# Ledger of designs, part 14: VH-VL binders against Uncharacterized protein C11C11.01

Target 1, 160 residues: Uncharacterized protein C11C11.01, of Schizosaccharomyces pombe (q10200r209to368)
Amino acid sequence: LTKLDRAKLEWLIQGLNCEKGSIGNLLCFAVEHVNNHVEITDAFLKEFFNDQPTDDTKVYDDDYINERGEKKLSLIYLMNDILFNGISGTSLVWRYRFSFEPHVERLLDDLYLFSKRLGGRIKEDIFCKKVVKVIEVWKTWIAFQEETLERAWRNFSGNT

## First folded at step 6 (VH-VL; framework fv_bepranemab)

Design s32
Fold by ESMFold2-Fast, scan of step 6:
Structure s32 (fold): chain C 160 residues (1-160), chain A 117 residues (1-117), chain B 112 residues (1-112)
Amino acid sequence: as target 1 above (160 residues)
Amino acid sequence: EVQLQESGPGLVKPSETLSLTCTVSGGSISSYYIAWIRQPPGKGLEWMGYIYYSGDTNYNTAVQSRVTISVDTSKNQFSLKLSSVTAADTAVYYCAKGEPDSYMDVWGQGTMVTVSS
Amino acid sequence: DIVMTQTPLSLSVTPGQPASISCRSSQSLLHSDGKTYLEWYLQKPGQSPQLLIYEVSNRFSGVPDRFSGSGSGTDFTLKISRVEAEDVGVYYCMQDIQLPYTFGQGTKLEIK
């Protein structure tokens, strides 16, 4: 990506939230720059695993944890939209499946461990149900290795 | 301060659907959940399920196939529907307001439901 | 499901005497967030349950200081230092660490 495109990508990632318009803006960028799918996936992963507060790493209050949960969900929703909106569009979007696949297990493991940091079991349950909906889509389309998705489904749905 | 009040039929026939409403007053529905808890005559408390103000629900597996909890934010109302009732569903039904990361601080007065022909 | 077991199931106390109720959970109630998700509720005759204690030892607003909670892991105790007539009812412990949330069987407190 050019320096300007990298700056735009960073801006889009920083402003990403769970609203359809926000996700759609970054989806459009990902489709337009599909040839740079590895670099875009790398930026996604950096933001996804960025769990340290800038100013005070010892303060993990509810506001911080809730903000991180919303960011992680927005990124997973984006990933889902990249993978599955491409079914009706350009086949080149499937290059993202290739670049995400090596990381899907660690992403789902991180999400599960993160769910345990949420205060209160109702918050945890709501978060897990949102993730389950995405995993069920991925299982239906066999987007990733079934063993990985089945294990994650069992973890997030509370089934053994 | 928030108050809860249950309402619904006192008598339901076996195999029919039980429908109860919980009305919220003294405040708006916000970042809390409403749980339904029942108590058969002379027995203890059984948690049935909850609904968060966003509409997300979770149900006790013992009743999951028969129970539906819903919310109407514009009316400040929550509802519980329990299908295919039997005599075992005879109980006082309570709705209770709970904090997502803590306790249930406000309970309704309870409404008695008897399942008989 | 987590099973909550209370002991005793009933007790009778003379006014002014202390009372103690035990609650045991089948699994630890300590969450990874550092909180222990154990509550005590009182149901007076003909009334709805009311919250007494949350997070093991914190008294809810308006609850008299004669009530105290203690414990950790799987073993918890509710103590009333000097029982009054108004304390009559059924006491329930509850866990809210794991869905479905579960209550103990209840302990009926009566005045002699």
Scores: ipSAE 0.087, ipTM 0.649, lowest interface PAE 5.5, mean pLDDT 85

Design s33
Fold by ESMFold2-Fast, scan of step 6:
Structure s33 (fold): chain C 160 residues (1-160), chain A 118 residues (1-118), chain B 112 residues (1-112)
Amino acid sequence: as target 1 above (160 residues)
Amino acid sequence: EVQLQESGPGLVKPSETLSLTCTVSGGSISSYYIAWIRQPPGKGLEWMGYIYYSGDTNYNTAVQSRVTISVDTSKNQFSLKLSSVTAADTAVYYCAKGYEPDSYMDVWGQGTMVTVSS
Amino acid sequence: DIVMTQTPLSLSVTPGQPASISCRSSQSLLHSDGKTYLEWYLQKPGQSPQLLIYEVSNRFSGVPDRFSGSGSGTDFTLKISRVEAEDVGVYYCMQDIQLPYTFGQGTKLEIK
């Protein structure tokens, strides 16, 4: 990616939320720059895991945790849309599936552990149900290893 | 400050659909959930389900196939629909507000009696 | 679903005497956030349920200090240090750690 495109990607990621228009803007960027799928996936992963403690003085309150949950959901929705919605042609799907594949187990495990940090049981239930819907799409189309997706499905649906 | 008021027809025939409304007054519906709880005459409390202000719902497995909870934000109203009713659905139906993040139910409506009878 | 079991089912007390109600859950109500999600509700005759205690031992606003909750894991107790006439009703424990939320079967408190 050019310096300008790299700055645009970072801007789009920082502003990403669960609204269709927000996800659509970053989806369009990902489709337009499919040849840079590795770099785009790396930026995705960096933001996804950006809530790990790196400062001993940092205090994490419920508002921060809720904001991080929304960001992680928006990234997972983006990932789902890149793989299945709004993309035509097998080569686009294969490129992003290839770059995401090594990280799927780690992403789903992080999401499950993160769900336990939400400040209410209703919030936890809503978060888990939203993730289940995405996992069910991935299971239906065999997007990733069956065992990994089945374990994640059991965790998030409460059938562990 | 927040008040809840249930309303419904009171009488429903077996096999028909029961429809109840919970009207919220005195506050915004954001940042809390509304739950429906029922109580058959002389029996205990049974959780039926909830709806969050976002429209997200969860239902008790015992009634999941028959129950739908919805929200109309323009009217500040929450609705419960329960299909294929039987005499076992005869109960006082309550709506209750639960606060997130603490999740406890701090405000309850007065309850509305529903009798299922032919 | 988590099953909540209360004992006794009925209790008759002379005013001024203490009362104790037990609640047992089929699995631990301790969450990974360190909180235990157990509540007590009171339903007075002809009235809607009202919140008394949340997170095992925290009194809700306006609840008299004669009410106290205790317990951990799966075993919980509601105590009334000196029962008054207005305390008559049915007491319910409830877990709100796991959906669907579930209530105990209720304990009826009557005055002798």
Scores: ipSAE 0.312, ipTM 0.714, lowest interface PAE 3.7, mean pLDDT 85

Design s34
Fold by ESMFold2-Fast, scan of step 6:
Structure s34 (fold): chain C 160 residues (1-160), chain A 121 residues (1-121), chain B 112 residues (1-112)
Amino acid sequence: as target 1 above (160 residues)
Amino acid sequence: EVQLQESGPGLVKPSETLSLTCTVSGGSISSYYIAWIRQPPGKGLEWMGYIYYSGDTNYNTAVQSRVTISVDTSKNQFSLKLSSVTAADTAVYYCAKGGRGYEPDSYMDVWGQGTMVTVSS
Amino acid sequence: DIVMTQTPLSLSVTPGQPASISCRSSQSLLHSDGKTYLEWYLQKPGQSPQLLIYEVSNRFSGVPDRFSGSGSGTDFTLKISRVEAEDVGVYYCMQDIQLPYTFGQGTKLEIK
C-alpha cells in the first residue's frame, strides 16, 4: 500500500464500529485493495489483538473492556462481510480467506476468552450470541476448518 | 427507585395469543434487562425469557416457538406475547429487572407484583 | 438444561431455631471467571419473589445477616441462623450460568 493508503487504512480501522456504514467503508477499501490483502489482514490482526490502553493513566476498566468488545465484534463483522457480502467475483473471497485462514483459530479462541472479561452474564450472553451468528454463517459456507468452527460454536453457544 | 407493573387480560381463550405489558417507572431503561417469569397455581417458578434494553432477546426452549418479548423505549414498556395458548399456560406472570450499569447481571433484583392469566373457554 | 434440585420440599421450624435448605445442580455452576452463578430467592405468601443471595454467598442489600449461603460446584446450602415469623414462604435456588436459566422446585418454610 502507498503511504496515503496506509494512513487511510489506519484511520478506517481506528474509527471502525458495528454500524453498517462504518463496516461498509472498510469493506470498500478492502475490495479496492485486494492485491494488498496480506497487509490489510496484518493491520486487522494488529488492531484485533491490541488490548492494552495507549494512555498511561488508569484506563483499563469495564468501560475500556466494553469498548474493546465492540471493536473486536466490528472486526469480525468486517471479516464476515469481506468473505461473503462482497462475493461478486470470487477473487476477493479466495484471497482474504487465504490470508485469514491461518489465524481463524487464534481469533476465535481470543474472542471466547475475551467474552469472559465482559461485565455481567447478560453482556457475555449477548456478545456470544452475536459471535455465534457469524460462526453459523462460516459453518454453512464451510469457510474454515470444520473442527475449529464446531469447537467455537459449542463454546459460544453454551452447548456442552 | 425502579418499579415494575404488569398488566394484561385476566382470561384468554385456548388457541388465542396472550399479550402482557410491563411498565417501568422511577428510572430509565438502560444497561439492564427485563425477564419474564411465570408461576402456575401451586407450582414453582419458570423462566420464560429476557430482553436487554437494546432489543436483544433469549427465550426458554420450552416456549421459544410461541413467545416474543419486545420493548418500547418511548413508553418505558416491555411486552410479552405468547401464541397458541392452552390451559397449561395458566399462571401468574411476573416481569423482573436484572443488571446494573455496565455490568448487567442475570440476578433479578426488582420484581413486579405479577398478573394472573387464566386460559379457559 | 441444568436441573436444580432442592431438599427438603417442605420444612417446619420452631421460631428461634435454625433452618437449612440444600440445592444441587446437574452441572457445575462455576464459571471460568472464578464466580459461581447461584442465587436464592424468597417468595412470601401472596408476594412476588425477592432476591436474598447472589453468587452463592453475597447477601443482597437489606437482607438480614441471619441468612447465609454457602457451597461450590454443584452443592449449595442456604442457612437461616434463627428463623423468624417473617421468614415463612417458599425458597428457590436458581442458576444463571447457562440458558435457559432454571429454578429449583422450591422449599416451603413453615413455622411449627
Scores: ipSAE 0.018, ipTM 0.626, lowest interface PAE 7.4, mean pLDDT 84

Design s35
Fold by ESMFold2-Fast, scan of step 6:
Structure s35 (fold): chain C 160 residues (1-160), chain A 120 residues (1-120), chain B 112 residues (1-112)
Amino acid sequence: as target 1 above (160 residues)
Amino acid sequence: EVQLQESGPGLVKPSETLSLTCTVSGGSISSYYIAWIRQPPGKGLEWMGYIYYSGDTNYNTAVQSRVTISVDTSKNQFSLKLSSVTAADTAVYYCAKGGYRYPDSYMDVWGQGTMVTVSS
Amino acid sequence: DIVMTQTPLSLSVTPGQPASISCRSSQSLLHSDGKTYLEWYLQKPGQSPQLLIYEVSNRFSGVPDRFSGSGSGTDFTLKISRVEAEDVGVYYCMQDIQLPYTFGQGTKLEIK
């Protein structure tokens, strides 16, 4: 990616939220720069696992945890949209699936452990329900290893 | 302090949609969820689902395809819609408040309940 | 779904005598946060259910100390040390660890 494209990617990731327009903007960037799928996936993963407050004005409290949960959900929704567009017959299928596949197990494990930090049964249930919906899409289209998705589905749906 | 009051038609015809409202008074709705629980005559309690003030919902799988719970924060009202009703849906319907943070996640305030009969 | 089973389904007690109600869950109610998500509710005749006990053994505000809850894992007990006329009704155990949240069948407490 050029310096300007890297700056745009960073800006899009930092501003990402669960609104359809926000996700759509970053999806468009990912589609336009599919040749840089590894670099874009790396930026995604760096943000996904960035759970430490680096801002002097922020503290590690419930508000911060809730903020991180929304960011992780927005990233997972983005990932799903990238994969879904690929499944619809675009060249995204093999490139982004290839880049994400080695990390899916760690992403899902992180999400499950993170769900326990939300500080309330209802918040945890809502978060897990949203993740289950995505996992069910991935299982239906066999987007990743069946064992990994089945284990994650059991964890988030409460079925053992 | 916080009070809940259910309202809606007492009689609904088979195949129609049951619509109930739960009105909250005595406090803001932004700190808790509202659940709907029903009780058929002479039977036990059945949890139907809940909604948080953000609009996020979760439903009992047994009624998931027919039930919709919604919130109107401007009116402090929650509503339950249950479509394609049958005689099996005859019950007293309750709304109940629960906290979203431990230890207050239990349902500590319940409405008075409204009897709904499904008959032709 | 987690199935909650109560025993007995009904009991009659003389005022001042103790009462005991058992609740068994088909799965452990112990959460990874270290807490056990079991509650007890009482429904007096013609009234809405009311919370008695949460997290197995914690009495809700205003609940008399005659009521106590105990248990762990899958086996839980609600005890009333000295039953009073005001205690008549149907008692329900409930789990809220796993969706859908589920109630026991209910135990009817009557005075002899």
Scores: ipSAE 0.000, ipTM 0.524, lowest interface PAE 13.4, mean pLDDT 83

Design s37 (from c1 with heavy chain Y105A M106F V108I)
Fold by ESMFold2-Fast, scan of step 6:
Structure s37 (fold): chain C 160 residues (1-160), chain A 119 residues (1-119), chain B 112 residues (1-112)
Amino acid sequence: as target 1 above (160 residues)
Amino acid sequence: EVQLQESGPGLVKPSETLSLTCTVSGGSISSYYIAWIRQPPGKGLEWMGYIYYSGDTNYNTAVQSRVTISVDTSKNQFSLKLSSVTAADTAVYYCAKGGYEPDSAFDIWGQGTMVTVSS
Amino acid sequence: DIVMTQTPLSLSVTPGQPASISCRSSQSLLHSDGKTYLEWYLQKPGQSPQLLIYEVSNRFSGVPDRFSGSGSGTDFTLKISRVEAEDVGVYYCMQDIQLPYTFGQGTKLEIK
């Protein structure tokens, strides 16, 4: 990516939220720059795992945790939209599936562990239901390995 | 201040479907969830299920095959439908509000509506 | 399902005396978020249940300080330091850590 495009990508990632327009703007960037799918996926992963380190001397605000949850959800929604375009289209966006595939298990594991850090049973349940809906879409399309998706589905839905 | 009020038929025949409504007033329901809890005469409380404003539900497995909870956002109403009723379904039915503060606890309850299942 | 067991099932208390109600769960109610999901409700005669205590020991808004909750894991207690006539009713403990949400069988408190 050019320096200008890298700056735009970082700006789009920092401003990403769960609103359709926000996700759509970053989706358009990802589709337009499909040849840079590795760099874009790397930026996605950097932001996804960009949690403040746990420190026993610090008190983490419940608001911070909730905001991180919304950011992780927005990234997963973006990923779903990118993958949908890669599955349904004839474009080179199938490359994103290749770039995301090695990371799907650790992304879903992170989301599950993160759900246990939300400050309440109801917050956890709402978060898990939102993730389950995405996993069910991926299972229906067989977007990733069935074993990985089934394990994640069991974790988030409480079926073991 | 949020208020909840249940309404229903009072009497339902065995094998029929029970339909109840819970009307919410005095506040936005988008930041809360609504549960249905019943109490047979002289007995304790039984949670039946709940629904988020989004329409997502969780049901008690004891009634899961017969129960449906839904929301009508245009009317600020929640409904409970219970199919194939028997005398064991005779109870006072409550709707109750839960939310984030206090987390998950039912802080506001409707007055309850008595449902008798009899021929 | 988590089973909630209350003792005693009924108690009769002279006004001004303390009352104590126990609740035991078949599994720990401690969540990985550090909270324990145990509530106490009071149902006065002819009325709807009302929230008294949430997260084991937090009094809900408007609940008198004579009510206190304590406990951890699977063993919980509701105490009323000085019972008043308005405290008559059935007390229920409840867990909402695991579906289905379950209530204890209730403890009837009477004045004599």
Scores: ipSAE 0.156, ipTM 0.682, lowest interface PAE 5.3, mean pLDDT 86

Design s39 (from c1 with heavy chain S31K)
Fold by ESMFold2-Fast, scan of step 6:
Structure s39 (fold): chain C 160 residues (1-160), chain A 119 residues (1-119), chain B 112 residues (1-112)
Amino acid sequence: as target 1 above (160 residues)
Amino acid sequence: EVQLQESGPGLVKPSETLSLTCTVSGGSISKYYIAWIRQPPGKGLEWMGYIYYSGDTNYNTAVQSRVTISVDTSKNQFSLKLSSVTAADTAVYYCAKGGYEPDSYMDVWGQGTMVTVSS
Amino acid sequence: DIVMTQTPLSLSVTPGQPASISCRSSQSLLHSDGKTYLEWYLQKPGQSPQLLIYEVSNRFSGVPDRFSGSGSGTDFTLKISRVEAEDVGVYYCMQDIQLPYTFGQGTKLEIK
């Protein structure tokens, strides 16, 4: 990616939320720059696992944890849309599947452990139900290793 | 500000499906759930299940195979359907509203509607 | 299922005297988030249940300060410092940490 494209990608990631328009803007960027799928996936992973503020004086409270949860959900929704809704069965979809595949197990494991940091049973349950809906799409299309998706589905859909 | 009101048939024959409605009025609610709790005459409270405003549900395993809770957001109405009823389902049925943490408790309850299962 | 057990099942109190109700859970109600998911509800005669206490010790809005909750883990207590006639009814403890959510069997408070 060019310097300007990297700046645009970072801006889109920082502004990403669960709204259709927000996800759609980053989806368009990902499709337009599919030849740079590895670099885009790396930026996605960096943000997904960015659970520490850069400012050491900041306090980690429920508002921060909720904010991180929404960011992780928006990234998972983006990933789902890249794989299934934005490219519509073109040969381009395998490029992102290929770059995401080595990381999907640790993404789902992180997401499940993160769900336990949310303040309370209701917030945890709602978060898990949102993730289950995405996992069910991935299971239906066999997007990733069946054992990994089945284990994640059990974790997010039931009592563990 | 928020009020809940249950409504239903009062009498249901054994083996039929019980259908109840909870109507939400007043106040502004954005992130909440509606729970259904029943109380057989002279007995304690039994939680049956709840539904989030998004439509996702959780049910008591004791009734899970027979119960369905749904929402019609255009009417602010929540429904409970319980199939294959028996005399053991005779109870006052309440709907109750709760929030998300920190306010996950059930702070608003309807007046309850009595359902008798009898032939 | 988590079983909630209340003692006593019934008590009669002279107005102005204190009352104490105990609730035991079959499993700890402490969640990994650090909160304990125990609530107390009161059902007055002919009325719907109403919330009194949430998260063990927090009084709900409008609940008089003569009501207090305490406890941790599996053992919880609801106390009324000076019982008034309006406090008559059935008191229920409830856990909402684990599905299915469960209530205690209830404690009936009567005035002598």
Scores: ipSAE 0.384, ipTM 0.740, lowest interface PAE 2.9, mean pLDDT 86

Design s42 (from c1 with heavy chain Y53R)
Fold by ESMFold2-Fast, scan of step 6:
Parts: sequence; structure tokens; C-alpha cells
Structure s42 (fold): chain C 160 residues (1-160), chain A 119 residues (1-119), chain B 112 residues (1-112)
Amino acid sequence: as target 1 above (160 residues)
Amino acid sequence: EVQLQESGPGLVKPSETLSLTCTVSGGSISSYYIAWIRQPPGKGLEWMGYIYRSGDTNYNTAVQSRVTISVDTSKNQFSLKLSSVTAADTAVYYCAKGGYEPDSYMDVWGQGTMVTVSS
Amino acid sequence: DIVMTQTPLSLSVTPGQPASISCRSSQSLLHSDGKTYLEWYLQKPGQSPQLLIYEVSNRFSGVPDRFSGSGSGTDFTLKISRVEAEDVGVYYCMQDIQLPYTFGQGTKLEIK
């Protein structure tokens, strides 16, 4: 990616939320720059795992945790849209699948552990339900290793 | 303090959609969550689902394909719709308010409304 | 689904005597936050259910101290130290740790 494109990617990631238009803007960028799928996936992962405030003081309040949950969820929705709703029947899907595949297990593990930090059972239920819906899509299409998706499904749905 | 009151049609024909309303008074509609629970005659309680202040819902898997819970903030009302009803849906239907976060217990219940599914 | 099993299904007690109701869950109700999500509700004849106890042992506001809850993991007990006439009704345990939230089948308490 050029310096200008890298700046645009960072701007899009920083502004990403769960609103359809927001996800669509970053999806369009991912489609337009599919040849740079590795760099785009790296930027995605950097933001996904960016869980520390710049200061290590006691600033993990509910507002911060809620914001992080919204960001992680928006990234998961983006990932799902890239894989399944971006451009069906084209090479776009397999390139991003390739770059995401090595990370999917740790990404789902991170989401599950994160869900336990939400304040209250109802918020946790809602968050986990939203993740389950994405995992069910991935299981239906066998998008990733079946064992990994089944374990994640059991964790988020509460089945043992 | 919050009070809840259910209202509904009393009688619904098989295959039709049951629509119930829960009216909230004495407090904000931004209550932590509102749940629906039903009780068939002579039987126990069955949790049907809830709606959180965000509008997000979760439903009992036994009815999830037929049930919808919604909120109308302008009327301070919650609604339950249950499609394709059968005699097995005959029950007293309750709405209940969840506690304040982080609590999930149901501290205020409506008086219940009887729904009979019959031709 | 988590299955909640109550025993006995019914009991009759002489006024002033104690009563005990058991509730077993098919899975642990202990959350990673350290709380156990088990509640007890009472439904008096012709009335709506009312909350008695939450998080195993915490009495809800206004609930008389003759009611107490105990237990951990999968085994829970509701005790009434001395039953009064107004305590008649059906008692339900409930879990809200896992969707769908589930109730026990109920225990009917009657006065002899």
C-alpha cells in the first residue's frame, strides 16, 4: 500500500463501528486493495488486539470496555462481510480467508475471554449471541477448521 | 417505582399471531431489561425471552422461530408477538422487569394476562 | 439447556414447622465473576410470581428473615424456618447463567 493508502486504512479502522455504512466503507477499501490483503489483515489484527490504553493506570472503566467490545464486534462483522458478502464467486474471498486463517483460533479465544470482562450477564449474553451468529455462518460454509469453530461455538453458546 | 401491566386479546384462533402489550408506568422505559414469561394452566413457568435497553433480544430456543419482542419508547410499551399459535400456547403471559445492572433477577412482575388459543 | 430439578414436587407442613425445598441444576451455576446465578421465586395462589432470593442466598428487599437460601455449584436449598399461612404457594428455582433461562418445575407448599 502507498503512504496515502496506509493513512486512509488507519483512518477507516479508527472510525469503524457496527453501523452498516461504516463497515461498508472499509469493505470497499479491502475489495479495492485485495492485492494488499496481507497488509490489510495485519492492520485489522493490530487494532483487534489493541486492548491497552496508552497509560497503564486504572482506566479500564465500563465505558472503555464497552468501546473495545463494539470495536472487536465491528471488526468481526467486517471480516464476515469480506469473506461472504464482499464479492461472491471471485478470488477476493480466498485471498482474505488465506490471510485470516492462521489467526482465527486466537481471535475467537480472545473474544471469549473478553466477553467475561463485560459488566453484567445481559451484556455478556448479547455479546456472545452476536458472536455465535457469525460462528454459525462460518460453520455452515466450513470457512475454517471445523474443530476450532465447534469449540468456539460451544464456548459462546454455553454448551459443554 | 416501576409497575407493569399486560394486555391482550384473551382469545386467539389457531394459526394466527398472538400480540400482547406490556405497559410500563412509574419509571423510565430505560429499565435494565424486560422479559416475558408464560404459564400454561396448571403448569410451571417458562421463560420466553427478553429485550435489553439497546433493543437487543434473546429468546427461548423452543419458541425462537415464532417470537418477537419489541419496544415502543414513545408509548412506554413492550410487545410480544407469537406467530402460528396452537392450543399449546394457551397460558397466562407475564412481563417482568430485570434488576439494575449488573443484576439479572426479575424484581417487578405484571399481573399476567390469560390467552386462550381456541377456535 | 440447563435443566432445573426440584424436590419434593409438593409438601404439606403444620404452621410453625420448618420446610425445605431442594433444587438441582444439570450444570454448575457458578460464573467466572464469582457469582452463582440462582434465584427463588414464590407464586401465591392467584398472584404473579415474586422474587424471594437472588444469587443463592441474598434475600430480596422486604422478604422475611424466616426465608433463607444456601448451596453451591449444582445443589441448592430454600428453607423456611417456621411456615406461616401466607407462605402457601408454588416455589420455583431459576437459573440465568445460560440462555435459555430456565425454571424448576415448581414445589407446591400447603398447610396441613
Scores: ipSAE 0.476, ipTM 0.795, lowest interface PAE 2.4, mean pLDDT 87

Design s43 (from c1 with heavy chain Y53W)
Fold by ESMFold2-Fast, scan of step 6:
Structure s43 (fold): chain C 160 residues (1-160), chain A 119 residues (1-119), chain B 112 residues (1-112)
Amino acid sequence: as target 1 above (160 residues)
Amino acid sequence: EVQLQESGPGLVKPSETLSLTCTVSGGSISSYYIAWIRQPPGKGLEWMGYIYWSGDTNYNTAVQSRVTISVDTSKNQFSLKLSSVTAADTAVYYCAKGGYEPDSYMDVWGQGTMVTVSS
Amino acid sequence: DIVMTQTPLSLSVTPGQPASISCRSSQSLLHSDGKTYLEWYLQKPGQSPQLLIYEVSNRFSGVPDRFSGSGSGTDFTLKISRVEAEDVGVYYCMQDIQLPYTFGQGTKLEIK
């Protein structure tokens, strides 16, 4: 990616939320720059696992945890939209499947452990149900290893 | 200010499905959940389940195989369907509104609707 | 399932006297977020239940100061400092920390 494109990617990631327009903007970037799918996936992973800002050593409250939960969900929704485009089209977007595949187990494990930090039964349940819907799509299209997806489905749906 | 109103048939025959509605007025339905609670005559309260405006549900395991709660956002209505009813399902049925944390408590209740299961 | 046990099941009080109702849970109601998910509801004769107290000790809007809640972990108490005729009804404790949410059996408060 050029320096300008890298700056744009970081800007899009920092502004990412669960709104369709926000996700769509980053999705368009990912599709347009499919040849850089490894670098884009790396940026996704850095943000997904960035649970503490490197420039802030303060103790975090419920607002921070809620904000991180929305960011992780927005990234998972983005991932789902990228993968769906790869499955349904003639585009090379399917390459993102291979760049995500080595990380899907740790992403889902992290997401499940994170769900326990949201506080309160209702917030946790809403978060888990949103993730279950994505996992069910991935299971239907056999996007990743069945064993990994079935274990994650059991965890998030409460059927352990 | 949010208000809830239950409605139903009053009388249901054994083995049939009872269908109840909870109509919401005031407030945005996206900001709370709706729970269903029942009370058999002379007995205590039993939580049956709840639903978010998104349509996602949680049920009491005691009734899980027979109960379905749904939402119709175009009508501002929530419904409860309970299949294969018996005399044990005779109760006053309430819908109640609860918020998300920190206000997860059920602060607004409908007036209740009596359902009698009888032939 | 968390079991909620109330004592006594019935209580008869002379107006102006205090009343105390206990509630015990089979598991701790303290969440990792630091909140204890215990509520008290009152059902007056012929009426819907109404919220009295949430998170153990917080009075809901419009609830008179004579009502107070206390407790921690698995043992909780609702106190009425001076019972009035309008307090007649059935009192329920409830937990909403773990699905399925559960109520106690209820405590019927009557005036002598």
Scores: ipSAE 0.321, ipTM 0.726, lowest interface PAE 3.6, mean pLDDT 86

